VH-VL binders against q9nrl2r1430to1533. Designs and how they scored, part 41

Target 1, 104 residues: q9nrl2r1430to1533
Amino acid sequence: GGVHELSAFEQLVVELVRHDDSWPFLKLVSKIQVPDYYDIIKKPIALNIIREKVNKCEYKLASEFIDDIELMFSNCFEYNPRNTSEAKAGTRLQAFFHIQAQKL

## First folded at step 19 (VH-VL)

Design ee3
Fold by OpenDDE, look of step 19:
Structure ee3 (fold): chain C 104 residues (1-104), chain A 123 residues (1-123), chain B 107 residues (1-107)
Amino acid sequence: as target 1 above (104 residues)
Amino acid sequence: QVQLQESGPGLVKPSQTLSLTCTVSGYSISSGYYWHWIRQHPGKGLEWIGSIHRSGDTDYNPSLKSLVTISADTSKNQFSLKLSSVTAADTAVYYCARTDYEWGSLRFGMDVWGQGTTVTVSS
Amino acid sequence: DIQMTQSPSSVSASVGDRVTITCKASQSIRTYVAWYQQKPGKAPEPLIYDASSLESGVPSRFSGSGSGTDFTLTISSLQPEDFATYYCQQWYATPYTFGQGTKLEIK
């Protein structure tokens, strides 16, 4: 990806982080708080990790960036029942992401 | 200072619809994370009725027999509760409350409450 | 639904006493717990959010702890104004549920 794409990814991550429903996704899930999380989720990811990958120019295609964001949401919905606060936040944040991703 | 105030009829007949409004002052409802309705039967504990998110998404307590509807009016800085087909079991003090959000974290709790309004269901 | 089992239902104590109230969740709810104080004829007032964070304006003699399934509200030195009913609440999943309440009475 070029400089313009990198800037677009960076801006989108900033918008996701600033969203009020980003709180479940800012950092990796704590093993202390959720001891069985990493027994179930094999590819953990969070916005801080995605941001780091963006800053390191690890995304060569927009599809790779989108895949990581979708993985983040997929992990949330795989582990958390739909009536949980995390799943509800995830649903709203994902909807926001889908709208913003169309601008990429 | 953020203040919440419940208002509505204190007396409702059975089978009618209970309608309450929570007026918020000193704070925009569009800035709050969740807006809640809670009730307390005489001499009993607290029961969550439902909530509305700033996006308009709603959640309701499935244990309630009455149909619950919560809505928000940003132009009036209010949100409302409707309970259909009420019975004597719906007699309670009704509270509205707020859950706030700080950047990076959700404050798990209701940090501001209204004073409550008593609703009696009686023929 | 997630049950919040609060204990004791009632407790008698004296001014200056250390008081502990417990809330046990039917499943792990991380730290998604709040505590409230309610005096007769008044609305509940917030004490603790996120299991251990003290609400603004709440005296430091109040503290919350716990994660997973076991949560505790502690009053280190009971004051006259602390006699009231206390409630825990979980915010992990809907429906949001409260404990049954603990009535703290003067001995």
Scores: ipSAE 0.896, ipTM 0.949, lowest interface PAE 0.4, mean pLDDT 95
Fold by OpenDDE, fold request of step 20:
Structure ee3 (fold): chain C 104 residues (1-104), chain A 123 residues (1-123), chain B 107 residues (1-107)
Amino acid sequence: as target 1 above (104 residues)
Amino acid sequence: QVQLQESGPGLVKPSQTLSLTCTVSGYSISSGYYWHWIRQHPGKGLEWIGSIHRSGDTDYNPSLKSLVTISADTSKNQFSLKLSSVTAADTAVYYCARTDYEWGSLRFGMDVWGQGTTVTVSS
Amino acid sequence: DIQMTQSPSSVSASVGDRVTITCKASQSIRTYVAWYQQKPGKAPEPLIYDASSLESGVPSRFSGSGSGTDFTLTISSLQPEDFATYYCQQWYATPYTFGQGTKLEIK
């Protein structure tokens, strides 16, 4: 169960990273490029961090993994207006995630 | 080599629907990130009309008075533009263009353009 | 909508001159800016993407810089074929607006 779940998490992260709309999410937002980001977003997260958590077996439940992914998207939509390139990419990637997450 | 070519009627009457097609060769539209329509009124600057993502998601310029519809046909490797209820203000050269994607990064720009097609709205 | 204020609207220069065109965004748009060159009766040609990345095949005398609200296109040594109209465009948010253009004319 746990080993299979871990593999599923790894695979899903790989799929998310390979998605063409992953570009806003591959790593944490740069404070240099977006100076006020961390004034607004208090729980920053990115795919590289999630991947690391998966590799370290920090997710004991699928819900924990899903929560981090959803947090990543929530942060994107909280900071970025709907008409921004990041929000648009996030919307598509989240939809993809929701489909893939059904396999978990 | 990637090539884009616009096609459609060069003359449209007011209140009718302007329909254009962009034919893509040397590249699958399913591999692109964004496919765009841009227009240029005579003697004026460039105006973004709208875009379609390879997923089918569309974005339109809300400043346009006419109803904009962009669609894609992967079987023909084409994408199209429809502007409903056109007026003289829609007279322009219309361009289609591509935004490419490189893994890990979006190339912010349109790297391939069609040659453009002139559309005149007149009675 | 995000406004891209391009300056100057027109400029006269000579071959060999250094030419600078600027675009100022009405808000921060990070590095999401492209530059295009358009000659009369022709389609725009891409020059720069992502504010500072040179498109393939574009001469190295062209360069782009900037982040946030202020962006610059520079031609280090103007060549005869560079006389044209130039446009900036932002890709931060829809609608993806253009600058009004800069016509570069021969002096």
Scores: ipSAE 0.905, ipTM 0.956, lowest interface PAE 0.4, mean pLDDT 96
Fold by ESMFold2, fold request of step 20:
Structure ee3 (fold): chain C 104 residues (1-104), chain A 123 residues (1-123), chain B 107 residues (1-107)
Amino acid sequence: as target 1 above (104 residues)
Amino acid sequence: QVQLQESGPGLVKPSQTLSLTCTVSGYSISSGYYWHWIRQHPGKGLEWIGSIHRSGDTDYNPSLKSLVTISADTSKNQFSLKLSSVTAADTAVYYCARTDYEWGSLRFGMDVWGQGTTVTVSS
Amino acid sequence: DIQMTQSPSSVSASVGDRVTITCKASQSIRTYVAWYQQKPGKAPEPLIYDASSLESGVPSRFSGSGSGTDFTLTISSLQPEDFATYYCQQWYATPYTFGQGTKLEIK
């Protein structure tokens, strides 16, 4: 979208990265450390990839940007049971994201 | 330098509510990631009771979930444990502890502990 | 609940010995393991986080390793101050369970 939307997408991604609960989402899950992850999760995505897509202007609509971030959380909850540390972080970061996304 | 100190009664009667407070000094509890309560039964190992996240979100050991409440008071820099309907099985040393946050990753583990407070449940 | 099973329950060793303590998780927990040392009458002290990272001030004779289900704490050359009880704890999922402990005694 326009220059104002690109600035908003970048600002939101920076806020997500700065959040304490971003630690599971900063980069793609390691196939070596979690061998079965990519057998279960078919569309992996992480904050570093989303930020790169913002920098390359690959998002034309706010909905496309939001869809990638929601995919990131959906992957987390699909792979990780609710009582895991990853899922708890995902729940809190997603709640934060929903508050920040109201500004788009 | 952060210090944690437990306080509360040393003796509690069965069926009553155990109430403990952890006072944090040298550090704001709103800056910590998780704040925990742990207990150690006489001559035995350690049991995690529950935790409170800086957001106020709580997690409890399922074996105690309906009996335990953990809360925080940021104005007093304290967090507290209430355990209802205690029995002799709740006799233990109770510890409070912190999990810290390292930028870009979470270093899970309890890096600072209180000195512990002994609670005896008996008639 | 994830069970953390420590072995041995106790070990008798001499100053200068190498000691290995193991902790086995009932399911994969990645590297989300911490180790603690506890001396009589005192609170546990942190040793290791994330399976292998030394806490601040911990001597280099302590080391941790493992991932998945099998974890070890090694003391490469025992010192008099190392005789204590050692606990592992998993951080993968609530409840954040501890192992039952390993008591390290002087021979």
Scores: ipSAE 0.636, ipTM 0.871, lowest interface PAE 1.1, mean pLDDT 90
Fold by OpenDDE, fold request of step 20:
Structure ee3 (fold): chain C 104 residues (1-104), chain A 123 residues (1-123), chain B 107 residues (1-107)
Amino acid sequence: as target 1 above (104 residues)
Amino acid sequence: QVQLQESGPGLVKPSQTLSLTCTVSGYSISSGYYWHWIRQHPGKGLEWIGSIHRSGDTDYNPSLKSLVTISADTSKNQFSLKLSSVTAADTAVYYCARTDYEWGSLRFGMDVWGQGTTVTVSS
Amino acid sequence: DIQMTQSPSSVSASVGDRVTITCKASQSIRTYVAWYQQKPGKAPEPLIYDASSLESGVPSRFSGSGSGTDFTLTISSLQPEDFATYYCQQWYATPYTFGQGTKLEIK
């Protein structure tokens, strides 16, 4: 039920955060470091935000949770060229996520 | 303490394949973020050759004319460099190095280097 | 490719001097910069990572700063053992390019 799903979401977020390729995604991109980021990315999201949503039980469906995670990666690939460290990390983390998400 | 040591033939003939191995001690290569090969032509600056991530993903410098292959052997705690069809332009001191990861942030840099090994390409 | 333009290419200084080396990236690379010191016949040694973080064991007279395109390595009070060649490197995108180096010589 819902409790089991919530636990699964929590566990997956923990696994994502602990992944060594999570560094671009732990918190929102700094506007100081990337001044034009929010001119391009209109729906910014990060793992800390997703974690908070999980903690608040805002995800009623697994699809909603997955959508936010995919949005996070989509934002990364939209802004960062393929050869950047962020994009590389994102690619690996997304692959990891896709494997783990099959358990949801 | 983490130590890296390059090994391989110091002399390679043109058109042959340059093969080097970096042996890592005091640390599992599976725990590192990136493992790198760098070279330095005599009297010149540093040139990044390529890297291998702990996942096995590789990145290579496209400016190199030789085909670059970097691989890792976790059972031996080693990672290797192969440059195919070498020329005199590949004569250099070759270094292996590590990029580590601090939880929450990538340590952008190479914090441990090998002592380097000289490779001369000559007929 | 991202170009790292290091300046000066060479500098002469005296013990006790404040020395500043600059690295300018051809595009914004955030704080993804490392600095290395290399002495003749030796492997490079790490000084700074992530633009401003001091590597373990590195004297506090070394410091790094900068973000975006302009980065600086500073030696607050030059010591005899600091005469060497210094390199910056960017980690924003592959290939992970180096600056051309700065040779710090004794005046």
Scores: ipSAE 0.904, ipTM 0.956, lowest interface PAE 0.4, mean pLDDT 96
Fold by ESMFold2, fold request of step 20:
Structure ee3 (fold): chain C 104 residues (1-104), chain A 123 residues (1-123), chain B 107 residues (1-107)
Amino acid sequence: as target 1 above (104 residues)
Amino acid sequence: QVQLQESGPGLVKPSQTLSLTCTVSGYSISSGYYWHWIRQHPGKGLEWIGSIHRSGDTDYNPSLKSLVTISADTSKNQFSLKLSSVTAADTAVYYCARTDYEWGSLRFGMDVWGQGTTVTVSS
Amino acid sequence: DIQMTQSPSSVSASVGDRVTITCKASQSIRTYVAWYQQKPGKAPEPLIYDASSLESGVPSRFSGSGSGTDFTLTISSLQPEDFATYYCQQWYATPYTFGQGTKLEIK
């Protein structure tokens, strides 16, 4: 909600983007490269979109911000089997996020 | 210039544990993204054995899962392979390799390889 | 496991020829393919990562392409040092499987 909380959201998003396991999550999945993705994932979200929502003050509660980040990970795990490079990156980045989210 | 060198015994008896070490020079193993073990059977292709991520997470070929352990020792700048209960089928040239990361893009592939070490499993 | 099938198993060609080697994945793997060159008695050397990106120091006569299941490695003008065995490898999912290899020989 407050100004301090919104800057914490931006700081967390920056930390996620700079993490070396962020590569699957920087931008939305390409429909050209992955034609069936949007048939399976109905609420696509990525770090660039979340950062834009923080910039536009679209998050009123920390829970709304956390929900979008968790949606990003759940989409990854729904589409990608556990043994994929993308799911492995998602697992590590989500663990990092859970540690950082304790600061919110 | 980064260099990888495998070391360990060239001859191992059946049922023993094969133990290999990859020594990394000119680069810190804590800076690499993945560190791998690969083997090549005589006159045949390449088989991925497993990898260790810089976080310590390991991934193993399911065909070897219960038999293989990969570990890293950052103080010695080394990572190691242990393969238990070996048979003649484990005779191969063993390679260590690196996958590196460029920010914003994971460079899929093994960009640096060791020279290989031949391991023969024979009674 | 994802199977990587290379074609042809061997190819005989002359210096200056254009050579194409293909690799087919048993399922879609996006662009997560690397290519390697291996000369007899030596370790594999990296050529291509991410299906089409040249590794550092690789001559521009090498190129890679493809996405999904079908991938190619092309040598536009074969040189004497290019006679070797070539492998593809997928990086989409563990186990990170290799193709069986394509041996490129002098005609």
Scores: ipSAE 0.659, ipTM 0.877, lowest interface PAE 1.0, mean pLDDT 90

Design ee3
Fold by ESMFold2, fold request of step 20:
Structure ee3 (fold): chain C 104 residues (1-104), chain A 123 residues (1-123), chain B 107 residues (1-107)
Amino acid sequence: as target 1 above (104 residues)
Amino acid sequence: QVQLQESGPGLVKPSQTLSLTCTVSGYSISSGYYWHWIRQHPGKGLEWIGSIHRSGDTDYNPSLKSLVTISADTSKNQFSLKLSSVTAADTAVYYCARTDYEWGSLRFGMDVWGQGTTVTVSS
Amino acid sequence: DIQMTQSPSSVSASVGDRVTITCKASQSIRTYVAWYQQKPGKAPEPLIYDASSLESGVPSRFSGSGSGTDFTLTISSLQPEDFATYYCQQWYATPYTFGQGTKLEIK
C-alpha cells in the first residue's frame, strides 16, 4: 500500500538479510546443487526476489508481502526435515520475522 | 585470536554427573554461531555430543539426549557440559569447539577446537 | 542418523605420493562436509569446510571434492608432516556424525 508501508517492508527485508540465519534464503536454491528441489517446490522464492518486488512496488497489500515471506519459510520446511541445518536456520529466522512483523 | 580451554575434574565416579566448562578467550561467545562438545573414546573416533546456538537453542545427540545439558554463561564467556549418570563408557577425551559464521554464509565445520581434557569414569 | 563411512581405514604412502581418502554418506547431504586432521596427542584441526573449501593456513596440496553422497580428500604431494588420522563430518542434519577415521602412515 502507501509509502510508509513500502518503507516498512524494505526495512524488514534488510533486517532479515542482516540476520545470521538468512544464509539459506538469500538466493533461489540452485538446481545444479539440488537437482530435485524444483520437482518438490513449485513456488520458489528468496529474499533477493522479495526485496526486488518491494523496490518495484509490486506488493499492493501488506498481506501479499507477508505471504511471500511465509511462503519462503514454508518451502524450507517442506523440502528440509526439521533436524537439518537449513530447517533450524528457517525456524530461527521465522521467529525473528514474526517479532519484527508485529511492529508493522 | 580465539582460544578455547576445557576445564573440569579428570576423574568421575559412576552414576555421578560429569561437569565440564569451556572458557573462551579473545572472542565473545554471544557472537559465535554454534558452540559444541565432542568426545573421543580411547582408541576410537570422534562423537558429537551436542551444541548450543547463539540464541540459546540446544541440539543433542539423540543417544545422549536425556543425559546431556549444554548451557552458556555470557557474563563469564563460558559454555558448559553436564552429562548425568556416567558409566565407564563415558571415559573419553572431551573437546569444545566453535562453528564460525561468515557474512552471508555459514562455514560448515568446527574451525576452532580446545586442547581436550581427559575424563576417566572409575570407581 | 546419517552414517559417514570412510575408506580406506588405513593407508601407507611415500613422501611425494598422491593420497586420496573417501567418505560416503548414507543419504544425500549436499556439500555439507568438513574434513579434519588429527595428529597423535593433539586435538583435531580443520582442513576443509563445505566439501571443497580450504581452511585458512591449510597447504594447497590438500583439496576436497564431492557432492551428494561421495566425498574425497586428496593430498597431491604427501609430506612427512601429513602423518595423521583424517576424519570427515557431515553438517547436513543432527546428529552431526563423523566418519570412523583414516590413518595415514608414511612409509
Scores: ipSAE 0.615, ipTM 0.869, lowest interface PAE 1.2, mean pLDDT 90

